# Ledger of designs, part 16: VHH binders against Uncharacterized protein C6orf62 (C6orf62)

Target 1, 229 residues: Uncharacterized protein C6orf62 (C6orf62), of Homo sapiens (Human) (q9gzu0)
Amino acid sequence: MGDPNSRKKQALNRLRAQLRKKKESLADQFDFKMYIAFVFKEKKKKSALFEVSEVIPVMTNNYEENILKGVRDSSYSLESSLELLQKDVVQLHAPRYQSMRRDVIGCTQEMDFILWPRNDIEKIVCLLFSRWKESDEPFRPVQAKFEFHHGDYEKQFLHVLSRKDKTGIVVNNPNQSVFLFIDRQHLQTPKNKATIFKLCSICLYLPQEQLTHWAVGTIEDHLRPYMPE
Below, E stands for the ipSAE of ESMFold2; O stands for the ipSAE of OpenDDE; V2 stands for 0.75 times the mean of E and O plus 0.25 times the DockQ between their complexes.

## First folded at step 6 (VHH)

Design r3 (from b09 with Y27S G55D T101E; framework vhh_nb_b201; at its last look DockQ between E and O 0.24; V2 from the best seeds 0.00; counts 0 for: pae E 14.7 > 2, grease 26.8 > 24.2)
Fold by ESMFold2, look of step 6:
Structure r3 (fold): chain B 229 residues (1-229), chain A 124 residues (1-124)
Amino acid sequence: as target 1 above (229 residues)
Amino acid sequence: QVQLQESGGGLVQAGGSLRLSCAASGSTFSSYYMGWYRQAPGKEREFVATITSGDSTYYADSVKGRFTISRDNAKNTVYLQMNSLKPEDTAVYYCARGGDEAMYLPWEDYFDYWGQGTQVTVSS
């Protein structure tokens, strides 16, 4: 008792127990649609917009293990992970997404969207829509904000760049609603060796009670700011 | 064409200081990431410091608290102030600039511009 390492171990074990108890979620009652918009700093540039192929609600052993590994590997703070468990959070994983605009160079049909090094993105916006399972009702926007500003993820990438011990990383936005799963790749060119960070997948964290709170409007209404004119 | 030119290297005693400069011709720095890298004999080129277009800075663990990167956009110059130098800091130091268009470039154009390097030698 009283040893900082022992208290961290006890807190980690409590986190493990809580994650196992929360394997089922309200999300099992809903169908989801999700879109990812990369918003550019230049006001006249239209966003790079992607549709998620399948939204996977997750509190499985696989994702529980990945969350615990993230805490152990210092990808998440222990305090923030404990706070998320107290809020009864649902995880919505977007492992694959396709570009809705092929005229924008760098938009992909796959997970290989480069986030760094580049300086033209203002933020990542995720748009989440839901409906009750087996319903003919239209999808409606979930009343929640999913934004990850460039400065917030760039800071974390620069930290990782100075450390050689990780090839894949997970970073989160300040309010811990968006988690980016990043692949660190080393490129060799005829001139030099360089590092890039590619986005592999996105996971949204959402309190379960928010799944029953919808904003007004249709998918089209909410996508319009990000669509080409 | 765009070229980067480092200066300020040399021989210095352990505990001493040097200031490296990197000036560009044919390009401005204000919209680009700039960085310093180094390569010691028998090692791969390694990251030292970077400064973003928004003036955020980051450092390798081995140089934190001793090195400072800064930028003067009016002079189109990036600096690396190196204090409390150690023999382990002996290397060729390179200035680097990110690509011209960071929007959607192929990976082989990732870092387009490098200086020729400046030797820093720290004697015990």
Scores: ipSAE 0.000, ipTM 0.187, lowest interface PAE 14.7, mean pLDDT 72
Fold by OpenDDE, look of step 6:
Formats: structure tokens, sequence, C-alpha cells
Structure r3 (fold): chain B 229 residues (1-229), chain A 124 residues (1-124)
């Protein structure tokens, strides 16, 4: 009889197989919460913290048609889509998010965040929490790292500046766990024309086997480093 | 107040090369984007090149392959190596330092500090 971890894995695989037959995903068995923190280089500057309004889980294998539709609609590239379809990954989409700073006028609204040009951002951190559906248990932190460093997405932005394509911009961190959907805007300033990149939505990639991998602590515990004192 | 001082401009023949330097005051040079702009007579100021705090670079299409922007953080200096110069490159070249945030766009430019400029003249 395999070690307890092996048994759990097998049980999950069985469940997954059953769900697949029903055209359901393992991810559909969970409720998700997500927070987005923009961490600044200045240590004294408090992070900009956002709460995701709704986390939408998508299993790549179950939504092949939707993914391909997105390609047809020029929402994302064929190459990236094909790569995604080959992976057994859960996509956690965060299309809408709100500032946690409710004390600031206008922060209660859904906001796009300007990513570039900026000098003050160190990294984007996404915190993902989940629990079984219909569970009375509190949300638990998913044991995965979702960080996107400024240097990594900046390089990608500069690369796309030269492109004339009208399609949405998608950038990802090196380990392909965080995908940023970016809107490029051209603005006329009194001095010159400026290009800015705004974050429109985020998608996290999580291996399906990690859906049940939780860290210790509460939501509050994990948000504390990003919250104002 | 941050001060920027350009140097290295001058008269050069077409096909020649120049290297511009911009010395920046202050202790936090490495944290900021640096850029070069130019303004030809009777024309608007135009973007030439930028280098980020992470040493990523971007160039205007008109100078790609000919100009190279670089920085030395230890010297608080940004450089513009200009090769294969053309008469069309004749302009006053300005050094610029980026701002901290883009929160005030579009009414504020994301470059907050500018040098006085250095004249570059390319003769045919």
Amino acid sequence: as target 1 above (229 residues)
Amino acid sequence: QVQLQESGGGLVQAGGSLRLSCAASGSTFSSYYMGWYRQAPGKEREFVATITSGDSTYYADSVKGRFTISRDNAKNTVYLQMNSLKPEDTAVYYCARGGDEAMYLPWEDYFDYWGQGTQVTVSS
C-alpha cells in the first residue's frame, strides 16, 4: 500500500477521471479567492492591494473550443494557446479586481493599474486561496508562488512596443505561473506622445495536482505583509 | 533638484560617429529610466532612445541599428552612441530622467527632468 501521499494522489486522480466523464473539472470543486499586490521598491511605501471580484477557473482540456475561439478572435496567439493546451494546468482568471483601499475616493471601483512607465514597482504578487465547495472550512492559501518581477514584464513591454499588431498584449513571468493581459494606450501629452501599458486582467496557471496543496495560515496572515499597518 | 548635463555634441560628417554623455546628479540614478530626445529646427521634440533601470532599451525606428543607449550607474551617466550619422540626425539632443510614477498621465510627461541639450550637427 503506497504512502499516504500516494494514496491521496490516486484518489484525486480517480476523482478527476470521474469528473472528466461528466465534463467537469477538479477546479470546479473549489471556491477561490485571489488578491493582487503591487509591491513597490520603496520599503516605506505600502503595497497597492486589490481583491479579485471573481475567480474563474478554467481547465484547459475542457475548454479547448473556447481557447481556440479566443485565438480566432485574436484575443491570444495561436502559439501560446497550443502550448497551453498541451499542459495539464488550471487557469485561474481574474478579470476584475478592486482596490482594498476603500478610504481613498474612487478606489472602490474596478481599476486598471498602470504598469509602465513606472519606476516604483518591484513586483506583482498574487495570493490565491481556496476551499472545497460547500465546505464550512475557511479559505486556505494555495501553496504556489505567483510573482511577476518588474524587470521581467518590462523587457516584454519594450519588445512589443515595436510591434504594430492590434491584438491584446499578454506577458508572462519566467516560470509561466502568472499571465498579465495588458492594454497598450497611446496618450498625447503637452510635450510628446506617450505609450502606457495598463493591466486589464490576470490569469494564474496552476498544475491541477497543486489544487489540494495548501500552506498554513489564514487569508489575513498572508495579506498582512501587503496591508497598511 | 535633479540636474542633467549633456556633453559630446558637435559637428560631424555624414557616416561619422558621436558619443553623447549625460551626467545626472543625485544618489538614486539606478532606479530611474533614462532617455534621449532630440529636437530639430522647426520640428517638435521627438523620442530617440530610453534605457530602463533594468538596462532594457528601446529605440525610435529612425535610429534603430545606428544608435545605442547605455548607462553606468556608478558614474550616474547615460550614454548615446551614435553611429552612421545622417544629416537628418541634426538636432539638439536632450537627456531626460524618468519620473517615479505614471499615475499622472496624460497631462504629465513620464520624464520629469531634462538637460539643457547638446547640439549635434551632421554635414552632408
Scores: ipSAE 0.019, ipTM 0.406, lowest interface PAE 4.3, mean pLDDT 81
ESMFold2 (binder alone), look of step 6: mean pLDDT 81; pTM 0.833

Design s1 (from q10 with S31D G56D; framework vhh_6qgx_2; at its last look DockQ between E and O 0.01; V2 from the best seeds 0.00; counts 0 for: pae O 13.4 > 2, placed apart)
Fold by ESMFold2, look of step 6:
Structure s1 (fold): chain B 229 residues (1-229), chain A 124 residues (1-124)
Amino acid sequence: as target 1 above (229 residues)
Amino acid sequence: QVQLVESGGGLVQAGGSLRLSCAASGRTFSDYVMAWFRRAPGKEREFVAAISWSGDITFYTDSVKGRFTISRDHAKNTVSLQMNSLRPEDTAVYYCAAGETYSYLFGSDSYEYWGQGTRVTVSA
């Protein structure tokens, strides 16, 4: 009752209701910026840092149409799709990026990063920033943590290799905030048929209520730990 | 490049225990997923257990789950198979194996390096 948090929640709920009536998502009211860092285990080795060229939001308040399209296109597992139908979640898809290395020609490319069988990666970190669409204000960091540790996705890859399934895979971190879309390549070697798991795209899951919750600091402040020299 | 040497086989009564060891030489042990396979007389090699390079992730064939434990020690360059509650059907030559890339974790074709084997005989 009457406290500032309650009034803020009620105002946000009214906005959500209006958007549903007009078939518009809350996420469509925001601009997003995302960066991806592949953090190496060796402390002296700087992260491989990428800027996502376009963040593609999909809101669950348009849930049936968007979820069915994702299942039809084989973008989600069946189990994950059923959970999304029951949740109020924004999906933020990141299929393409460009390197932030200063000695590389800035070129947007399809995501093509080998995750396994290598052992030099500690974790994947996604840094998400947002602002209200049509505003000229700076992007602000979303108050959420998006990390996927090497051990967590290696476990899932090894379980895939314990099955004779040939389809592509989607894996998620324990917090279910980061989903990796993986291309499984089979390469012939003299003694065996090797499998390589390559990252094709990332999807971040953000509860709708988090869209208006920002942490302090600038993009530069939050990128600094991962910036190459 | 990598050489694998098994030890610890022998004759054991049913219900007993045995610990197999596999010593690796060559490149760093941490670059490989390690496995144990076994071959009973007149049979093909079959998968027994596997362990990730970190040692945190293990796999077992159904017939040995709860009875066998695979472990690895990076400092000693060894992988071990603790075999408890042994049964006559566990009688086989046991092989350790290592690989760097895999198409099917339980398939022997996925493993590049093999030991010579150590015999385990479980008497009724």
Scores: ipSAE 0.142, ipTM 0.623, lowest interface PAE 5.2, mean pLDDT 78
Fold by OpenDDE, look of step 6:
Order: sequence, then C-alpha cells, then structure tokens
Structure s1 (fold): chain B 229 residues (1-229), chain A 124 residues (1-124)
Amino acid sequence: as target 1 above (229 residues)
Amino acid sequence: QVQLVESGGGLVQAGGSLRLSCAASGRTFSDYVMAWFRRAPGKEREFVAAISWSGDITFYTDSVKGRFTISRDHAKNTVSLQMNSLRPEDTAVYYCAAGETYSYLFGSDSYEYWGQGTRVTVSA
C-alpha cells in the first residue's frame, strides 16, 4: 500500500470522481475565509486590512449556481466573470469586505478602494484560509501565494486608459492567481477629465489539487504582519 | 414584455455573407444579454453567439469562430450577427434571444425572450 501521501491523493481522487458524478465541486466541501491587505510603500504606514464577508467558490465544471447567486447578490459582475470561466481552476470570489480597522465602521458589498491614481500602495496581498466543512478544526492557511504588485496592475491600467469602451475591467497578476475587478470612473472637472480605477471585487485562482494543501500557523499568525499594532 | 424581431435572413451561396439584425422593443435594452441561436432541420436549437450587456464581451460556438461577429447598438436597441464565409452547415433558422440575468450563457433556458426567427439557407 502506497505511502500516506499517495493514499491521500488516491482518496482525494476518489472524492473528486464522486463529486463529478453528483455534479458537485470539490471546493464545496470546504469553508473559506479570506483577508485582503493593502500594503503601503511607506513602512511606517500600517496596512489596510479587510475581511471578506463571504468567499464564493466557483468551479469551471459547476459554476452556474454560483454565478447566479453572485449576480443576484450583486457580489460580482457576470460580465467580468465570464472572462474568467474558461480556466480549469477553482475560483474564489470575494465580493463583500469589511475593514478590520476599529476606526472604520461598516461592511461594503463592493470594496470602495481607489487603486489609481495613487502611488502609495506597494502590493495587494490576499490571505486564504480553509477547512473541511462540518469540521471542528480551525481554519488553516492555504498554501498559495496571492500577491499583486502595484507595478503589474498599473501597467494594465495604463493600457486600459487608451480604451474608452470599457467601464468594468479585470486585471490579473503575472502568475494569474489574483484577479481584480475594477471599475473605471471618469470625473469631469472644470479644467480636465480625470480617470479613477476603483477596486470592486477580487477573485483568487487556485488549482483544485491545492485545496488540501495547507501551510502551518493560525489565521492570527498570518494576519499579524498586516494588522495594526 | 420584450419583443424581438429578426431580419436579414435569406438565400446565400457558400462562401457568401449575410447580416442578421434583431430589433428589441422597450427602453431597457442595456439590461439584457443578447444572443443568437439556430435550429437546423432535424436538429435541436444550438447556441451561436452572445454579447454582454455593455457589448464588451462576446462569445461564439466553436464552429462559427472567426466567421461570425455579434454586435449590439444601444442607441438603436439592436443586436446584429455578421456571418461571413457561410457554409451549407450554417443553414438554419436563426433566433434572437434576450435575458437579464444568466446562470449559463450558452443555455437556451437562460433566455426569457425570443424572436420568431429568420431563415438562413446556404447553398452549396
């Protein structure tokens, strides 16, 4: 009988096969938590940390209900989501956010965060945690890197600026793990026209096989670098 | 509540082109995803193309990719299907469809409103 890892893999494969037969997704077997940190270039400036109210998993083979739910709840744009559905990965949509800052009260359906024009953000970091459903175990960090450097999305913004036909846009990091849903707004001033890119929602891409790949540590351990002291 | 009227169908030779148009009634055209479906003789209705609310995103069935182009005009409340390099297998009744919210863009059940259809015949 194979090593414990092989057995686990086989078990997972069996589960996947069973879920396919039932038209269920493997991702549906997990509960998810997600946090979003905006890391600033200034080291003295504390990160802006947000908690996602609900993580919506979408599988490419079973995305219908999730898309419908997302649209109904105004969680994400159907139009933007359609651009992402061609990949055979687990999509983890983050439509609603709450600031973890004590001085900021409220939850928003869409993140009201301007990404451009500004020069103080270094990167966006998403922290994903999960556990098996019906488990009494604590959430564990998913072993995946979800970072989006400002240089990467700014380049894409500049490219989009040349196109006037799109209001909602999607940008992604180089490794295609983080997708930002962006609303482009035009503000008319008496002197000129200004363009603003506002973050509306985030979607993480995770290979299905990585759903059971956890790192060590607690949620707190992983949030600590981004939490206000 | 929304009426769709197709036009532009006809007889065309293989390799030819045809432009279908669909006119939508009402003032809420921008609230609808628009699509084209077709039904060939003896076959089931199949998805051809769809266009998002804003027109920014388009989708095509594989067999028409590169040959067909779907577009929409918000000012005129119309959706069009430019069909180039037509083939005999493209012969069908083409239907315009509209829907507000879709769980599955490629499924006919996702669309609430349908036109009467326009016949396209491609001769060999």
Scores: ipSAE 0.000, ipTM 0.267, lowest interface PAE 13.4, mean pLDDT 80
ESMFold2 (binder alone), look of step 6: mean pLDDT 81; pTM 0.834

Design s3 (from q10 with A50T F59Y; framework vhh_6qgx_2; at its last look DockQ between E and O 0.03; V2 from the best seeds 0.00; counts 0 for: pae E 17.6 > 2, placed apart)
Fold by OpenDDE, look of step 6:
Structure s3 (fold): chain B 229 residues (1-229), chain A 124 residues (1-124)
Amino acid sequence: as target 1 above (229 residues)
Amino acid sequence: QVQLVESGGGLVQAGGSLRLSCAASGRTFSSYVMAWFRRAPGKEREFVATISWSGGITYYTDSVKGRFTISRDHAKNTVSLQMNSLRPEDTAVYYCAAGETYSYLFGSDSYEYWGQGTRVTVSA
C-alpha cells in the first residue's frame, strides 16, 4: 500500500487522465483567488494591491481561441502564443480586479491601471491561491512566480507605439507566465497626441501539473508585503 | 454626483509659491481624471494641468511646465496643484475639474464636474 503521498499522486494522475478524456481541465477542480500588486520603485511607497473578483480557469484547447481570437490580430505577442497553445497549461483569467484599499470608504471599485507612460512601477506581481473545490481547507499559495518587470512590458509598449492599427494589445513576460491585456488610448492635446497604455485584464499561465504545487503560508502571509499600512 | 471644493488660493508675491487643494466628495474618486483650469480676468478658461486616474500620467500647459505640479491623494480624495515661481500672469481663479476617460483631456467640455474655484492673485 503506497504511502499517502503516493496514493494521492496516483489519484491525481487518474483524475487527470479522466479529465483529458472529458476534455476537462484539472483546474476545474479548484477554486482560485488572485491578487495583483503593483510594486513601486520607491521602497517607501506601498504597493497598489488589487483583488481579483473572479478567476476564470480556461483550458488551452477549448476556450482560449475564443477569448484570444479578438485580440490575435491586434497583439504581436500572440504570435508566440502558438507554442503556448500546444502546451498543457491552464489559463487563469483575471478580467476584473478591485482595489484593496480600505482606508477610503468605497474605494473598492474596479479600476483600470495605467501602465504607461509612467516610471514609478518596478513590477507587477500576481499572487495565485487555490484549493480543492468543496473543500473546507484554506486557500493555499500556488508555488509559481508571476512577475512582470516594468522593463519588459515597456519594451513591448514601445514596439507597439510604432503600430498605428493596434488597439487591443497583449504583452507577456519573458517566461510567458503573465499576460497583460492592454488598452491603448490616444489622448489629443492641442499640440500633439499622447498615447496611454491601460491595463484591462490579466491572464496567468500555469502548467497543469503545477496546480497541486503549493507553497507554505496563508493568503495573509503572502499579501503582507503588499498590504497597505 | 461629485462635488469639488477648492482651497488654498490667496495673495502671493511674484516668485512665491502656493498650494491649491481640491477635495472631491463621493466614493468614486479613482474613477475620474482630475484637472485644474484657470480663468484670468477678461480671459477664457484655460487648461492648466491634468492627472490620470492612478496619478501616473500628468500633463501641463506649456506656460506652467516646470513650475506647477499636479498630484492626487486617493486616500484623501484630493487633487493638489503645487504652484512655484508664480508670476503675475498666473493670476486667475483656479478651478478643479473631474471627468471620466476622454480622448481629449484639455478641453473644459471634457470634464463633467467643477468646483467653485479659488482665487489666486500674484502681485508684481
Scores: ipSAE 0.000, ipTM 0.251, lowest interface PAE 11.8, mean pLDDT 79
Fold by ESMFold2, look of step 6:
Structure s3 (fold): chain B 229 residues (1-229), chain A 124 residues (1-124)
Amino acid sequence: as target 1 above (229 residues)
Amino acid sequence: QVQLVESGGGLVQAGGSLRLSCAASGRTFSSYVMAWFRRAPGKEREFVATISWSGGITYYTDSVKGRFTISRDHAKNTVSLQMNSLRPEDTAVYYCAAGETYSYLFGSDSYEYWGQGTRVTVSA
């Protein structure tokens, strides 16, 4: 088996087998609700609060394909790729939402919230709730912190502005359990150009075991700090 | 409402240094993103550097990275541009600009307030 190409093919086949085994995850056994609060720096101003209309698990196709591509392109070692797949990490995507403000006519829409160059947002807070599928019990808050502070994502946006080679951007930092999917848009005139970054989607990630670690309280209890009025 | 006054321009030999200063008057200096633009003879204004309202985030056009440093002083209501290793192609009128919290940092039409400019000439 001393052929490097043959060893790589055998490693890819083993990786595919592990991906199929982990395809059916604990997350498939839950219903989810998610809320997103954009917290303002002005302490008297209530957050802009949104309910996510559909929480989309990304279990195998995007996650699996990205890992396999990394191995093929030599972007990841086979050892680190296998270690990553052994961790039960679930991704929960939130591309569409609606406002919870009473004076705004509710409409489910693609996420398009402007994050930069504005300075009035302190942080993004995501609240995740779960219950067993087909249970008639109430949703319970998952014990995890999902926050992304303005300073953390602004630094990444400014760095990305110099790279010119990307239209869509995913930002994260090691201390956050949140990915922000960002669309770069240009407002061009014949004279000048300007760039804005809009939030297109949020992805929360956590170990699958954590899905059964619930905090005390109801959805209403946990939303109250962010609710209008 | 905001008035911006640049100073520190002049004639300098290539390889030399200059420090530009921009004094801002007005109540809301701390709420604005501050930037430097420049206009070379016969060209339109181009972005040089920007600094966030807090002072913690800076960005530079590629041609000045590593040579220019932007900074702000909230106590004095000033923004400065330290220019080192100057080259003849840095010859331009330099403008201080201020924009709202939501302004895009790199486009000149994103800034509401402008100084009159200070001329920098770098001789070969």
Scores: ipSAE 0.000, ipTM 0.133, lowest interface PAE 17.6, mean pLDDT 71
ESMFold2 (binder alone), look of step 6: mean pLDDT 81; pTM 0.840

Design y1 (framework vhh_nb_b201; at its last look DockQ between E and O 0.01; V2 from the best seeds 0.00; counts 0 for: pae E 14.4 > 2, placed apart)
Fold by OpenDDE, look of step 6:
Structure y1 (fold): chain B 229 residues (1-229), chain A 123 residues (1-123)
Amino acid sequence: as target 1 above (229 residues)
Amino acid sequence: QVQLQESGGGLVQAGGSLRLSCAASGFTFSSYYMGWYRQAPGKEREFVATITSGGSTYYADSVKGRFTISRDNAKNTVYLQMNSLKPEDTAVYYCAAGETYSYLFGSDSYEYWGQGTQVTVSS
């Protein structure tokens, strides 16, 4: 008769199996909160912190057609898509987010963040929190690391710059845990044509088994390093 | 005081090669994008190449495959290796430093500029 952890795991597996039959995701049993921090290279500069308006969990197996459509539209690679489809992962979509800065009157709270061209960003950090639905418990940090370093997405942007036919771009970090949906914009200046990349949305990939893996601390504890003064 | 000093320019025959250097001082070199621009007589200054602090590079279509930008952070120097030079490459070449690429706002987006070095390619 297995240790408490084994029993929990078995219970979770049973639940997952039941949900699969219903074409539901384990992720649907959770409420999510997500924050996005743009960490700057300059240590004196506070991070730009955003709160996701709504986190949308999507089970990849249920959206095969959409994924494949994305491939056809050349938004992301076939290889990555196939790998994703084979994995038991949940996608956590952050379609829109708002700035945590409340001190500026008249400032748009929701904005697309410019990623290119700029050199002041060190990394993008996503903080994911969850709790069981209908629970009175506080949100807990999901024990997963979601970071996208500047160097990693910059390389991908440079590659895309050579392609003229795509407006929507998806880039991912090396471990394929963070996907950035990018809008490429061409701007005409008096002197030249400019290209900028704006972050429109983010998607986190999380193995379903990790949905119940929580770290210690509160939302505030985990946001503190990124909070504006 | 911030200083960018270009060197390595000169007269070269078509098909020849030159290597430009830009020595930087007065700022944290490793934190900046470095770029090369050029201006031919009677023409607007145009982008040639840029290299990020991380070493990623981007080139104008007109020089792609012929020019290579590189940097040595230890020496606070950015280089432009120019191969297969053409008469159309004749211009004053300027070194630039900034936190943003000129793609966004043009050449004015760079914070610092060198005085330029003349490159002349004869036919």
Scores: ipSAE 0.007, ipTM 0.282, lowest interface PAE 9.6, mean pLDDT 81
Fold by ESMFold2, look of step 6:
Structure y1 (fold): chain B 229 residues (1-229), chain A 123 residues (1-123)
Amino acid sequence: as target 1 above (229 residues)
Amino acid sequence: QVQLQESGGGLVQAGGSLRLSCAASGFTFSSYYMGWYRQAPGKEREFVATITSGGSTYYADSVKGRFTISRDNAKNTVYLQMNSLKPEDTAVYYCAAGETYSYLFGSDSYEYWGQGTQVTVSS
């Protein structure tokens, strides 16, 4: 008995205990919706907004080694990385997403999103919404920030470019909530040789306890800043 | 000076075929993504097909399986083979050239456009 927030926390704790007993992810008890916006520096240019076709939750730490490797190459996120590795972390994979613009190619498994070399993108924003599975309630925005600013991923690309031993990489934003799976490609013409970094897929990380920590507003409220006019 | 010149449009009966060509000059053709867009009277210009510099192809759902985009880098030409044509395919078809990422950000991100060629499919 108590306020609604207290009742929700008690229910969450009981569910977590049951799921650990059954060795299942808490995230398997939720439905998700996710959107990806590429926000341009030019204020008049519309964001490129995509809807994720299926959000795949995974509790495995198969990306844990990539996090640690990124920290070894850059010390500024070490403390946050260690904290994340010691929590129940949900990986939310977005392997396929579809443009919400009718003049853009539809859903693809691997998109030719070139993130570098280019300077017109300000940031990548992921919008994550959840609800209890099989609920008739509307989706609510998860209370977590999923932004990856251009300067943050460019620094990591420039570091990778100076090293010649990898063609595929994973980079993360400073608070380690957004992970970009990047393919390094070499374009070679008779006169030019150029290296590009292409986005293959996105993965979001968050502690399981945040699955029931929602911000206010609807999907439409949160998409409005990124919608085509 | 960059030029894109479409050809191969015309009148065809439903179920028929046409092959559009777009000859390009004034830029490094093999480095550009090439695409086809179409615009029917009273409608907005819409995506039809694109082919990357590496040869990967993408199609609008309405033409998938019927249209084939291809390129010949030796001739600086992109083609659109249109089979099983329907009256709904009637439109002006435009050739477009864009940077590596243009096809992800819509028609307004393409640098170069042709003048268009009319395709009319009679019922």
Scores: ipSAE 0.000, ipTM 0.157, lowest interface PAE 14.4, mean pLDDT 73
ESMFold2 (binder alone), look of step 6: mean pLDDT 85; pTM 0.864

## First folded at step 8 (VHH; framework vhh_nb_b201)

Design t1 (from b09 with Y27F T50W; at its last look DockQ between E and O 0.32; V2 from the best seeds 0.00; counts 0 for: pae E 12.5 > 2)
Fold by OpenDDE, look of step 10:
Structure t1 (fold): chain B 229 residues (1-229), chain A 124 residues (1-124)
Amino acid sequence: as target 1 above (229 residues)
Amino acid sequence: QVQLQESGGGLVQAGGSLRLSCAASGFTFSSYYMGWYRQAPGKEREFVAWITSGGSTYYADSVKGRFTISRDNAKNTVYLQMNSLKPEDTAVYYCARGGDTAMYLPWEDYFDYWGQGTQVTVSS
């Protein structure tokens, strides 16, 4: 009779297999909460913290046709797509988010966050929490690191900037765990024209196996470093 | 106090090269974008190049391929290597520090501190 942990793992694997047959996602069995923190270089400056309105889990395998269509449409590379399809990865989409910073006037409303041009951001941090559906248990932190450093997405922005014809900008961190959907806007000012990049949505990539890997602590514990005093 | 001091300007013949330096002090240099602007007589100040805190660069079309902006964070200095200089490059060159955020701002407004400038004259 295997270790309770081994039994649980086996049960989960069986569930996964069953869900696969039903074309359902293991991720669909979870409720998710997500927070987005924009960490500033200045340590005295509190992070801009946002709560995601709704987290939408999507299994890449369920959208194979769409992904391949995107490749055909030259929205993203075949190599990247194949890699994603080969990986049993769940996509966690954050289409909308609301500011949790009540200390800043106007930040209480849902708004797009400007990522560029600006130099005050150190990194974007996404905090993911989950629980089993229909559970009365509290949300638990998913044991995964979702960070996107300013330098990494800026390089990509500049690359896009040089290519004026590209629409639908998606950038990702080096480890391909955080994807930023970016809106490029051209602003006309009385003095000149400016190009800005706004964050429209975020997508986290999580290996399916990590869906049940939780860290210790509460949502509050993990948000504390980013919360306004 | 934020200070920017340009150097390296001078007279050069067409086709020649100059290297401008801007020494920065009074702020965490490595955290800021830096840029170069120039103003020719009777003309408006124009963007030349900027470099991000991460080292990424952007150039005006007029200087692309000829000018190179770089930075040394250890020395708190930003450089502008100018090659293949043309008489049209004659101007006062200004070093500038980028602000924190350029929301709804033109490039000129993004930069919040400026040096006194250094004269570059390219003779035909």
Scores: ipSAE 0.153, ipTM 0.607, lowest interface PAE 2.6, mean pLDDT 83
Fold by ESMFold2, look of step 8:
Structure t1 (fold): chain B 229 residues (1-229), chain A 124 residues (1-124)
Amino acid sequence: as target 1 above (229 residues)
Amino acid sequence: QVQLQESGGGLVQAGGSLRLSCAASGFTFSSYYMGWYRQAPGKEREFVAWITSGGSTYYADSVKGRFTISRDNAKNTVYLQMNSLKPEDTAVYYCARGGDTAMYLPWEDYFDYWGQGTQVTVSS
């Protein structure tokens, strides 16, 4: 017996499943390129510019456990993490990169950049480009601002200095679009024990709809301010 | 040669106040973060407060609202004003040198984390 209410419920469930699959597949329709610039405070000094070797997109729902763990073990607040879980967000992970220096051969390496203790960096800038997968069109810059100023992550590092163990640290910029994965290490010096914070990977968070909001210009146009000499 | 010399410790009743000073020499004081650590008997050394070269401050939760760190770059001195003292604040307090605002330096020359310490004793 075909119950009209049961068939309507089944149709709604099928529609919900298709809508979920469509949302989860939008990021899968794109190719990505990402560059990371460490911008120095000295105006004449060119940025340290890197190309991300592999941009790994992950839907936020796949990382729910990691976000909640970040709240327990790092700088994430529970309230801000709950807001992130409610969004249709893609995570773009960047664990490995290579230098864009013209005078060296580019080599892919694990991200291993000292962020503290140093005071010569003004900010970290991530440049994200996308295009429809399998298209012959050039990559276009995603119209989103991925910046993490030194003062913002330094304050979070100063907070964690009271911690004694080597727990992984995740910090985020104020608009929660850039997440830095940090390793705390201890080194001995002749005078004292040195503590450093090293960047191990970067993750960009953005609404999936942003993937088709493009600025004008080429990759070269947008990289030019950061190109090493 | 980097030198950090703490002073201002002593015996005080609970609820009282003390002001610690740390005189620094042998480096460009205004370019460094400065801080205070403390070590109570039978406990590990713990963070108390930091002040950046630009004057921004951060505190351990156990002292927030009661202690104030400050610096005087003209005198090469960092201070810790300690109010509403509790017996649990009893410890040796150490002045520490932290991050450098100059161009990145080799790690083996970067850190001087302590002076000789000054005793703070808070009685009930």
Scores: ipSAE 0.000, ipTM 0.203, lowest interface PAE 12.5, mean pLDDT 73
ESMFold2 (binder alone), look of step 8: mean pLDDT 82; pTM 0.840
OpenDDE, look of step 8: ipSAE 0.048; ipTM 0.472
ESMFold2, look of step 10: ipSAE 0.000; ipTM 0.202
ESMFold2 (binder alone), look of step 10: mean pLDDT 83; pTM 0.841

